# VH-VL binders against o27280: the designs that were tried, part 337

Target 1, 266 residues: o27280
Amino acid sequence: MDSMNVPEVLEIKRIVEESESVKTFIFSWDFRREVRPGQFVMVWDFRDEKPMSVSLIDPVRSEIGISIRRVGEFTDRVHGLSEGDLLGIRGPYGRGFELMGRDILLVGGGIGMAPLAALADEATARGMRVDALVAARTADELLFLDRLEAAGVNISTCTDDGSCGFKGFAHERLLTLEENHDMAAVCGPEPMMFQVMRILDERDVPAQLSLERYMKCAVGICGQCCLDDTGFRVCAEGPVFWSQELSRVREFGRYRRDPAGRRVPW

## First folded at step 15 (VH-VL)

Design ca30 (framework fv_cemiplimab)
Fold by ESMFold2-Fast, scan of step 15:
Formats: structure tokens, C-alpha cells, sequence
Structure ca30 (fold): chain C 266 residues (1-266), chain A 119 residues (1-119), chain B 107 residues (1-107)
């Protein structure tokens, strides 16, 4: 559709401060443009556009939420905005998560919990049992714990420094969780996702992993987002991929591409 | 073609510090995670530490956590292991090897460098 | 931690023999299991990764099998250069752990 290629100027209805570095911006949304967990939108501040995962999908209140971590000049400007200010939003883009079975495991690292929070809402609304492993470097970087608890999610935490929950990495914590799940969804830094994927493969748990690689794509199509010789485009065929698809991608967990297409190691 | 060469192993007193180096050649160093594995005299292999290609992702064995640090200089194709608060149990040949969490096995190994911790 | 055990701890064999070494993980590790060979005074070298994939340059008399918790390394028609210590290693998750080794000696 034409509307997906031209930003709609929307008013910031509400801002939720998730942490010192993360805010969720909430907008009224016309759900004639369907939005699925795992999809992203392009956020335009009238100077630059950046892709952001949708973290809240609420058809009852006709709202979407977009969670943004402060990492540079664009995100610093957006974080300086107030309720009532305007942003351009276009999309959604990309393939969303699929839900199957009765039990789902969510494994999120840092801001990767944003798309998983939206998925948790949908899974619990469908009557699925949801277990979430929320990982971060420190307790202050654990995101959406209150929202997940309110949704009825069973939460486990881990931090690299031991400031909350298990002391260690997500994959090390996952080894101590010996519960069966019909599927899993994983989002976070690629090295974390790669390690988690191996453990889920060992358990024969089909997993979907969301790749949030850097892109400068205005319409959801970007050659820079291609993965290996498979030809997957993150904005067109991703960002959500099945673990069996990613197990064949030599770059996954090892390196990414910059805007010029050059390798950048993890 | 792939070569790894360790250096820095010497006799050190308990509580002392030492830095080991591993010079890599024959491959694009930054594309690979790297690992240190040690072997005490007459004993088996023990994984010590792994580091990702960028140096941002680092893992340690519990026996060395808080005492050892791993780092790399991709511009010099060199891997380092900084060992602090050395104990007698740290006496071992230390091997540099290519590979880590990233789906690569420990496929190439250096010749090893002997660290002896004794008074 | 995932504990690795090997059996036997040592064995004596003659050139031309076929031998089998067993490796067991304390929990399921799928096929994330590597085998290494170490000759006296030398660094280890990789023989097999992902339980059954032969490393480039390794003779076809070496083979690996197994999945889950139980794995085997087989050497058919043992050659003089095969007298060494063999280690298994799980690669599923940090902390990575090696088996205690199996010494393959002459006699």
C-alpha cells in the first residue's frame, strides 16, 4: 500500500520511561493497517528515519507503542520529545512472529525484550503459557518486567554482573531451566541469540529469532540487510527467522554489515 | 597456512601477574573468536576463556573469573591473556586456539607457552 | 557445568587394530561434541566436530558417532602416528568442558 511508503505524522499520545536509556512512545493507530508482534516501523523525526520494533499492540485502545533506546544523535533527539509532539511513522514492515502450540519461551536481551513484550501480550491473550527469560548486563537494563508480570508471564531474570536473578549469561541460565516448550522466540544481541539457539536446537524446540541489524531503508527494502548466500533481506523477509534458517547463515552471531556492506565483527 | 604463536610464559611467584600474547597469521583475525585453553603438567585440557571477533563478548571459566582478563588487538592480529593473583593451580601450558561460541570448533592451536607459579 | 567422562582412561593397541573410545556428557548436548588428538609434547589438533564431521586433512580411518549424551570415536586400522591422547569436548555452552582424555599406547 501507498500509505506504507509515506510517513503518517502522528501525535505522541503517551511516553513511558522504561529505564534511564529506554522510552516507549505510544500513538493512536488505525488497525486497518494490521500490526503483528515482530514487525517494525520507520520512525521519522523530520530529519532522519530509523527502524524501530513495535513493542505494544493494543487494538482495544487503538494504540501502538514503539520502544527506543538512546544510542546516538537521532535517538537523543527523539528522547527529548514530549507528549503532544509529532513524529512520522510508516509501516509496518517485515515478517512477524508465528505462534503455535500451548507453551512458549521468550528469551530477550536488553532492548530485544521490546518486540517480545508485544508477543507476550498476544500469546497470553490466546491462552498460551508464557515463560520469559529476561537478560541484561545489569539490573537497570532489565526491561518490561512489570508489564510481563501484569500479562501473567512466568519470569526468570539473569544479569552478567549478578545484580538481579541468575549471575551469568542468558544461555547459561537457559541450561538450568529444564522445561519443555512448543516453541521459542528470541531477540537480543546476536551472540546471545546464537548461543540460545544452540540450546533450543538441542531440546528440539523450534525457535524464531529477530534480527535488528542496522539499516537505512525508507520502504522496507534494503540490499545491505541481505544475509549470506541465502538472500534473506531483514526488512523484507525478516526480521524474524526460524532457527533452522539461521543455522545455515555463516554470518549469524559472527559479524554484521555496515551501511557500505563491509563486515563488522560482533 | 593458519599459524598461532604464544609467548610470555615464565616462572612467577604466587600472587604475581603475567601477560600472555598470541600472534595470529594466515586468516582474517577479526572474523574469528579466539580461546585460551590450559593444561597442567601431566593433566588434561581445561578451557580458560573465549573472546568474540570484536572483543565485546567475553567468557571465563569459574576458576579464573575476577583474576584473568582476555583481550585482543585486531590491528595487530594478537590475542592477550592478562593473569593476575596467580596461584599454584594456574601452573600449566597455555594454548591459544582459534574458535569459540561462534560455531567454529577449536580448529587450530598454537604450540603453547609454559607458565609456572612457584616460590 | 556439563561434565564429560571418557572410557577407557587408557588402552594398549597394535598397529592394524581398530579401537573405540567413548565419551559421555552429564546432560544432552545434541551433536555439539568435538574430538581432539594430542601427541606427547605437542599441541592438540582437531579431528572431528559436530560429533561426526571430519576435519579437513584428517584421515578417513577416524570417525565419530553419537548424539545426546553418548558419543564414540573410532579409529580403524590404527597407524603408528595414532598413538596419542584423545579428548572429547562439549561445545553446546560455556563453560566449555573437556573429557579427562584417553591414552592410546603401544603394546
Amino acid sequence: as target 1 above (266 residues)
Amino acid sequence: EVQLLESGGVLVQPGGSLRLSCAASGFTFSDYGMTWVRQAPGKGLEWVSSISGSGEWIYFADSVKGRFTISRDNSKNTLYLQMNSLKGEDTAVYYCTRGDYSGWPFDYWGQGTLVTVSS
Amino acid sequence: DIQMTQSPSSLSASVGDSITITCRASRKISNYLNWYQQKPGKAPNLLIYEASTLQSGVPSRFSGSGSGTDFTLTIRTLQPEDFATYYCQQSLSTPYTFGPGTVVDFR
Scores: ipSAE 0.565, ipTM 0.790, lowest interface PAE 2.1, mean pLDDT 88

Design ca31 (framework fv_cemiplimab)
Fold by ESMFold2-Fast, scan of step 15:
Structure ca31 (fold): chain C 266 residues (1-266), chain A 119 residues (1-119), chain B 107 residues (1-107)
Amino acid sequence: as target 1 above (266 residues)
Amino acid sequence: EVQLLESGGVLVQPGGSLRLSCAASGFTFSDYGMTWVRQAPGKGLEWVSSISGSGEWIYFADSVKGRFTISRDNSKNTLYLQMNSLKGEDTAVYYCTRGDYSWGPFDYWGQGTLVTVSS
Amino acid sequence: DIQMTQSPSSLSASVGDSITITCRASRKISNYLNWYQQKPGKAPNLLIYEASTLQSGVPSRFSGSGSGTDFTLTIRTLQPEDFATYYCQQSLSTPYTFGPGTVVDFR
């Protein structure tokens, strides 16, 4: 695919404000370039480019959406854009989620709910029963609840401060949800995912987890995307990994690496 | 050799505040999660709070949520426990431990510091 | 919360005896269980982690077994320094919880 090597300049068709810090940017998309939930694109603001997960896949409207949290200079600039402005997009890249069985659990923390929202759409369209555990620091940071409800998803919430649903963390809430599932998909902060993975492993539920880390190049030509124990390149072999694969990765949930390769603890 | 030294335990009136410190040496402090565990006189062990290596991920026992704050200063190799709105039931020896979140078991323990909450 | 129970609450033993302490979790915790020893007036020390892995420096007479909900700590050929209180602790998830302890006393 030609578009995988060079950014295509696309017009921002619509912007949805998900919260004070999160916006979804919607673009017309030619679905001859297939996109699967869990895949990412490189977003170029004509100065820097960053990997962003696809949060909306709508072939009927010929649209894709990317949800971006304001966390730094690049994302602050992108948040300043308006409908009609242009961004460069190349991709999609990476391994997407695989759907198996009839009953699926989604566990999303903060912006990690974005790729899971796209997965929820696909799972419900296939007639699967979908339970979602949506976690955030506060009630106003819970994302995609209305969209998930409209899709027929069974929703549980938790917030660190107790402002909505269970007071506590995703893994603590998950302990009170004893229901069996054929598979799970997890996306959020890595320490949250590590704890959730352990609980799902104890329940014999195969889980897929999405790792979003610093990347220099979407085609996997860089050491910054590698995992210590396996040599996996997140952008080439991920970002979605099965829990069985991640159980062999020593750094998962404990530390990451900065651009210079130094260990940075969680 | 790994060493953990707690300090700050004293007699405090109910409703009072106290900050405990734990000085760590013999390992790269910032690489490890740290935990506070307490033990009331004649009773068993009770987990109080854990903090990740960076200090960004913090967990508390329900009995202390909203009253206690765990923190760390990686430049000083020091772990803290700020205790507010103290109750008689908080009377215990407080142990500083290396381990979790999410570095595994509580593999090294300090000597403990006694906090007594009494009128 | 995951509740931990231990049996017996206390036992009396002589040097040379072999003793067994049982720990039970209120739900499955796989092998996420640690054992600690606490001598009178001292801080606890780690004996066993991940249900059966012996901590470095701990004598081989200590062993752990079990998975899921039921776990066992065994001390073969009890020595004078083994008279202590023993605690199990689940490490699957916060809030971390300890068993109530088992006191091993001189007979």
Scores: ipSAE 0.541, ipTM 0.798, lowest interface PAE 2.4, mean pLDDT 88

Design ca32 (framework fv_cemiplimab)
Fold by ESMFold2-Fast, scan of step 15:
Structure ca32 (fold): chain C 266 residues (1-266), chain A 119 residues (1-119), chain B 107 residues (1-107)
Amino acid sequence: as target 1 above (266 residues)
Amino acid sequence: EVQLLESGGVLVQPGGSLRLSCAASGFTFSDYGMTWVRQAPGKGLEWVSSISGSGEWIYFADSVKGRFTISRDNSKNTLYLQMNSLKGEDTAVYYCTRGDYSDWPFDYWGQGTLVTVSS
Amino acid sequence: DIQMTQSPSSLSASVGDSITITCRASRKISNYLNWYQQKPGKAPNLLIYEASTLQSGVPSRFSGSGSGTDFTLTIRTLQPEDFATYYCQQSLSTPYTFGPGTVVDFR
């Protein structure tokens, strides 16, 4: 009887519409099962099961939140649900982010702000100074700005189209910031994370990056191990990795693998 | 052998449009990001735009943002640069090169195609 | 944007000489620097990437060094075919930027 590996059928207590394409589903949670920012749960709609990062951790209200972007059949079905409807939840899984130092930088792209919003809550509660760089294609896709502001986070924004904040990409915005940080946490599309990681590495800022495609490894379903250009086999657990580890993985930011194991470029 | 061949460069009036093509051979085209670099007559090299292997990730120099679009057709091993609202300062030889934001150097270059913007 | 400068803007040398070209970035770029050679009327050719790694097929008389903001390209025992313009380029981040070039003319 392991509560982490058996799905619990939970009632959707509240739904927050974050944007046209993103909703946060809030559930009552028994915090005897600790959950940390950067961890994920398996969400089961009684047909399919998908990993989703935890975006809200509220022990005071005894609630967790899971933010889901509409991207396919499963997420479209889940978006059609209402308060009072049921979902299966199991977990949490994976290692969470580790907080260190006094000043931290969060760099989030799109839905990648979801696990970082939970991290921001914890970091500010610990008295840390938090700077967040929130990136999206357009202003309408910037997520959690009000929540970050309420938590006391110092926010910078950038959009590809210039509709809010800096006109350009996260890594281009990061180059214009002359700030010193003890660590960074990064979550978003892998190409964005790759470019951000290189800038942080150059600045000697240790970074933790969350990679959705490695969530299966954390639940005991190993992806595939491959030989890199140096002949070294890499089999990684996730979803959170240190930048020093990822800088050695040739495929990071360059290509991924489909279900058949074939290389798919970004 | 890796080969890149640009085409489409012609004389165009200011405000006009032009599409450049780059035909690639000798490698798996979709595995590589591609880039356009230009060189005005008697001047140095200027990066214009890069596109990822899938075509999903695209970056532009500030001087061309909103006017140029980069695209690729992986089934035809062809890279494109659609140039709109052309200005005299866009006069240059345009080079197609293999490489992009993912830390690949610009390791192979085509011979270039000359675009002249003049009335 | 990361600005790249090169020195000298031009130099004249004899066959058999050793020459050094310097490249400076306005910000630290680690080893994300490439060197290119462009002969008159031809496309550029990659010589060195990651500051010091020689591209396959490039003669061993070419070498690169440096990290951070200051980089050098050295050509030992200069040959007639080395008459060219040399460009450095930072690859840390878009927008990618090239140095203004160094013209190597033979005496």
Scores: ipSAE 0.582, ipTM 0.802, lowest interface PAE 2.1, mean pLDDT 87

Design ca33 (framework fv_cemiplimab)
Fold by ESMFold2-Fast, scan of step 15:
Structure ca33 (fold): chain C 266 residues (1-266), chain A 119 residues (1-119), chain B 107 residues (1-107)
Amino acid sequence: as target 1 above (266 residues)
Amino acid sequence: EVQLLESGGVLVQPGGSLRLSCAASGFTFSDYGMTWVRQAPGKGLEWVSSISGSGEWIYFADSVKGRFTISRDNSKNTLYLQMNSLKGEDTAVYYCTRGDYSEWYFDYWGQGTLVTVSS
Amino acid sequence: DIQMTQSPSSLSASVGDSITITCRASRKISNYLNWYQQKPGKAPNLLIYEASTLQSGVPSRFSGSGSGTDFTLTIRTLQPEDFATYYCQQSLSTPYTFGPGTVVDFR
């Protein structure tokens, strides 16, 4: 019986290059520690530890995958690793997505497609009809299209520059898509999620949104991962929240707080 | 008190370029998204472009996309609209307004600056 | 794009009248609708946001109602300063769109 609060040193079994800036790191996993789509793990490179969403959950192969975008010093170091190298993993943490109904919509922006790819696998395995709206700045940053297609997902794309699919933003594309979903799951930059949530609220589609806020720890024991207005703690009560919960949070999609507590606008 | 002051509107030949500025005061500029709205002579209001508080989230009307660039300098409390490849249909009073996707509405407006595109 | 229409395009009224202006969206926008007033030669000002919330400093004779696709702006007991053009605007999604305006003119 393993404790999810203790890092386990795991060998990188495979690395999939998803794009120029994103790689998926695949590890053997003991599924006596259950993992659900929408949960995250803490990835430790023996210097720094960062939260990463689980993007692949494969009990048949006994594997999990973690997709990481190159954005800074930590992720640059991790991207320099090879198959056979070691990383520390602890978790999983947080609440996962809850699947409801028969027809679901996934809306993902950039690396936000990572937890949604895992959710798509579970939803299609349950026989649900899955529509996915995959958004990115450019065609080269669209993630998991081949994997989603192989799973039988109905895919729509949009890029800010028009290099693939609809020219525009996720919320603008969503207005042109069929409105008959039983639930939605949304993950990506907060401004994208906020505008998508607005449209889903208008359609009376219950939505679950995954937030990645500044977190110094993954267990919520210190209250540092706290949303204004409601007092929700992302690492303890999230990262997945219902749209009705987030609609009452003034800061959602508008600003966040830095480590000193100062407002940082989106 | 919130004040927005546009400048830069002049007569420009078709195909020309022009940069509009909007000086903001009376509020924490970086906490708010900003928007440009225009009005052609004798016509109604048309949304042109919005920019988030950080400057990272930018939206354009299809009629100006690829020709106009919106930007902001939060250290100077100033909003900009760079207009390139100007057409006669761009002739309008350009209003600087406070608000973007995050505010749902445009609560303060400047007095506007007139851009005329004509030979 | 979400198209906005207004009715009437113009109306003539006298001081003391009550008037209504209607705004219709080409698709449901919940309550994401704003109303603006523009006096001749002046910049617009916000009157109402979220369909029915009165902006601070705006007289209580102004009121908004509606949801979904159909909205109304009502001005009770019209005053001389209310002769202006009124615009609705949807805020559900970019591109933000305005109605064509309703001119309220002196009779």
Scores: ipSAE 0.753, ipTM 0.879, lowest interface PAE 1.3, mean pLDDT 89

Design ca34 (framework fv_cemiplimab)
Fold by ESMFold2-Fast, scan of step 15:
Structure ca34 (fold): chain C 266 residues (1-266), chain A 119 residues (1-119), chain B 107 residues (1-107)
Amino acid sequence: as target 1 above (266 residues)
Amino acid sequence: EVQLLESGGVLVQPGGSLRLSCAASGFTFSDYGMTWVRQAPGKGLEWVSSISGSGEWIYFADSVKGRFTISRDNSKNTLYLQMNSLKGEDTAVYYCTRGSDYSWPFDYWGQGTLVTVSS
Amino acid sequence: DIQMTQSPSSLSASVGDSITITCRASRKISNYLNWYQQKPGKAPNLLIYEASTLQSGVPSRFSGSGSGTDFTLTIRTLQPEDFATYYCQQSLSTPYTFGPGTVVDFR
């Protein structure tokens, strides 16, 4: 797919300020290039290129949205842009979320709520019951609450500091929410996702988890993206994995690898 | 071999502050999450706090949230527990353990350091 | 919070006996359960993790079983060094919680 591998220079149509540190950049999109929740695009500011999850998919308005948190030089530059400015976009890439059953639980931490917001839109459009657990360090970092509420999503919140909702972490809050769901989708910091996965596994709820660090593997030849429990490299097609697949990845939730292949702890 | 050595336990007045240290040796410190577990005299074990290998992921027991802070200095192979607003109920032997449980069990423990909170 | 209970709170045994200690969780925790031994005057040490996996260096006379809410630690052919307090601990979720302990005393 040649068209997906060449950055298209697109005008920023609209910018939504989600918080002091997060903005959603909205572009016109030709939906002959299908985009699914859980997929990502490469965003090019004409200096550096970074993978960003798609947070809004609107075929009716022919728009996609990309939510970006300010965390470094690249994202600081992009946050300095205005409506009418240009960015290079290529994609979409990667495995998207699959929807199954009638009831879905979304568990999002921080910016991880971005791809889950797009999934919530699709699930509600299909007539599914959607429960969302939205987690962040502080109230100011809770994202997409108004958008989820407008979509009819049942929302629970938790913050590490107790500034909004349950005081504690997503997995601690999940433990007090004992409803069974047909499936779950989880996105956020990897240690949070690991702990949430264990609770969902205990409840026999199949879960899909989105791992940002595997987005790079999805844009290249992917025959050796993951290391399994036997110590052999296996083919992986991220960023979204089923919990059953991820349970085989010894490093999940425990450590990651740097460009030299060395283990770096969480 | 793997060694963990706690220090800093002393008698402190209620409302006071104290910092405990745990010196680690015999393993790559930054590769492991670390945990503080306490034991009141004659009582059982109580989990206090865990910190990830990088120091970015931190968890606390409800009884100490907002009063205690866990931290680590990977360049010095040292784990810390800053204890503020101490109460009589905080009197215990404090153990340093290797492992944060969400990623690794508490597989090695230090000898403990006694903190007494009393007037 | 997940509450952990142990039974019995204490037992007296002789060298050569086989003993069992029971641990119960207030909710299902799958196999996310660890067992620790604490000898008098010493720090605890890990015996078993994931309900039934023996820690390296721990004698095979120790075994763990169970899943969900009910777990057992079995020590067959009790040795003098096994007189200690034993604790179970759930590892499903923070806050991590320990059982109250079972004291195994010399008869």
Scores: ipSAE 0.493, ipTM 0.783, lowest interface PAE 2.7, mean pLDDT 87

Design ca35 (framework fv_cemiplimab)
Fold by ESMFold2-Fast, scan of step 15:
Structure ca35 (fold): chain C 266 residues (1-266), chain A 119 residues (1-119), chain B 107 residues (1-107)
Amino acid sequence: as target 1 above (266 residues)
Amino acid sequence: EVQLLESGGVLVQPGGSLRLSCAASGFTFSDYGMTWVRQAPGKGLEWVSSISGSGEWIYFADSVKGRFTISRDNSKNTLYLQMNSLKGEDTAVYYCTREGDYSWPFDYWGQGTLVTVSS
Amino acid sequence: DIQMTQSPSSLSASVGDSITITCRASRKISNYLNWYQQKPGKAPNLLIYEASTLQSGVPSRFSGSGSGTDFTLTIRTLQPEDFATYYCQQSLSTPYTFGPGTVVDFR
């Protein structure tokens, strides 16, 4: 029976190398347990458990994909695995993105493109027009461009160093894109998301933003993430939030907290 | 309680270099982005550069890109502006300011330090 | 770049007067507009952020209004300490830009 709290040991069916530092791990999935873009799973390597966004949702092939960036000991171990190896998967958890209207803008930075790639697939399947602004520090850190193009997404890129597309930051690039959208979805480093959010606010475009740090709070394992200026239960409703929910969260775009509750600045 | 104290402003020759410092106190320095704003004698305010709490996100005005470097030392609660290839147009009082809550307004300002670029 | 303009460039007033300063952005900036006060020989200080939110410690005689491209700073019952230069600044996007300032002078 479906239970989000019981980990299943699943075989890695396929691994896609997205970049030097990012891999997508693909598993067979029983879609009697619903998965929506913006949701995450807990990935267990039989030693540690970490939240990872679902980056591929494919009911036709009965597969889900989980994209993982190499950033520490856990992710280094997972990156060392091969097709046929086993991982524990628990979930899905969290609230996913909501789709409305005819046109959607996706703004992603680095690994933040992972949940947005899954959203792009759903939006295009629904017949929506999808525009994506993909941002990274350098060209080799831009993710999912081929996948987005294959899905029929209209892509704009920007890199801090100018090695691909617009030279500059996502919010600066967004100002030169004068197209109207019925909604937007944003995922990436919080300073990028905060600055993108104010431009979308000016355009009166309702925006949903996905915050990785609230994924642990959604499963009840990190109380520090629930602290905010308004006193509402941000952690219980994450990782996807409407821009109105984030506009008065003092920490957003400035700092996050480590497992010990220490402030880690952006 | 919040205090910002700039130092380092002096007379320098065109083409010269200078490093400005800003000592911060009265708040958790690393939680806030910091900004340099300048004002030429008798003129208005001009944004120069901003840096995030960690130092990883940095923004510059086009007039100073490639010549100025902004940095911070969170262990010393100090913000820096390294100015190279100085021009007469860089003559100004340089203000250190903190990025405040919500919309990141410049909510606290130091007293300023005067940089004069002249032969 | 987003250009900011202010009017008037200067204004003469007496203690007790009510004055109005306007600020215009070259494109829509929602409410991402701040007002600063600078007294001669001193650093600027923040008066108002997000177009209409008064900074803590700022007297209630100061108020801001507007959204989009047109913004107003009003000082009611002008006090001696209010003779200063006032600047608006857009905080929508880098590069951040200031208006040219409005000098509020005695007489």
Scores: ipSAE 0.619, ipTM 0.812, lowest interface PAE 1.7, mean pLDDT 88

Design ca36 (framework fv_cemiplimab)
Fold by ESMFold2-Fast, scan of step 15:
Structure ca36 (fold): chain C 266 residues (1-266), chain A 119 residues (1-119), chain B 107 residues (1-107)
Amino acid sequence: as target 1 above (266 residues)
Amino acid sequence: EVQLLESGGVLVQPGGSLRLSCAASGFTFSDYGMTWVRQAPGKGLEWVSSISGSGEWIYFADSVKGRFTISRDNSKNTLYLQMNSLKGEDTAVYYCTRGDYYSWPFDYWGQGTLVTVSS
Amino acid sequence: DIQMTQSPSSLSASVGDSITITCRASRKISNYLNWYQQKPGKAPNLLIYEASTLQSGVPSRFSGSGSGTDFTLTIRTLQPEDFATYYCQQSLSTPYTFGPGTVVDFR
């Protein structure tokens, strides 16, 4: 839709500091534009535009939240903003997660917990049993634990350095967890997602995985977000894909493309 | 065509340090994860560490975690294993092999380099 | 950790024999299993990956089967160059683990 391609200037209503490096920016939202967990928006600071996953969807309060990790010039500028400041928002774009069955496993790494936090809210509201495996480098980088606990989610953690929960990686922790889930949703770095996907495939658990790729546009105009083997455009056909689809994509978990289209290994 | 050549294995005293190198040729090095596997004299194979194509995703066996560091220089087609706080139990032939979480199996192996940890 | 066991630990065979080696994983690993051959004083070489797929250049007398926890390597019509140690290895997850090896000796 053309109306979704025009940035709307919105006031930052509230900022939640999730960690030293992550903030959630909350905006009033007109829900005539539906938003689903797993969708993203383009955030414009009047200088540059970047895709960001929606991490909070609250139709009762008429709010959305967008969680942003500080990683470069754009995100550094956005983190410098205060409540009352303005940002441009286009979207939402992409397909969201689908929920099915009674039991869901969420596996999130770092900022990948952002879209999964929104999904956890929806799944718990539907009465599903939700287990979440939250992974990060260190304890202070684990995201949304209080929000997940408040929602009644069963939480397991792992950190690379062992500062909280299991010492190791998400896929290594997953081997020690319950095997019975109707579905799973996974979001994080592609190497983590690839390894988690293999374990879920062994367990015959259908999984949806959210791919965050370099995107210059939200409607598939730029070929930068195209997957090699399938021709899928993350911004048009993703970012959420079923594991069976991704298992056939040779680049998934192995390499990505830079803005010039060159292969960049993970 | 694919060749892996390890070097650096020597006699080292317990508590010492040593760096192993593996020179790769015959393929696009950065497209593949790499792995170190060791074999103690008369014993079986033991996985030591794996590193992704970019060098950002690194995995270690519990027996070496905190003591060994794996790294790579893609501009030189070279894999490294920095071994610190060496123990007698680290005595082994160390093999460089191509493969990791994505590029399984370990499809090409070097000839190995012997590390002896003894006084 | 996923523990790997092999049986037998050693066997004696003659040229022309057919032999089987078994490998068991402590948990289900689907078909994420590889077989390696190591001759005395030499590096291992890959024989089979994904439980049953022969590596390019490996003679067809080698075959692999199994899924889940139980796997078998079969060598038909054993040749002199097949006297070696054979290792299985799970590739489902780190830490990667090898079986203890099976020594195939000439009789």
Scores: ipSAE 0.707, ipTM 0.859, lowest interface PAE 1.5, mean pLDDT 88

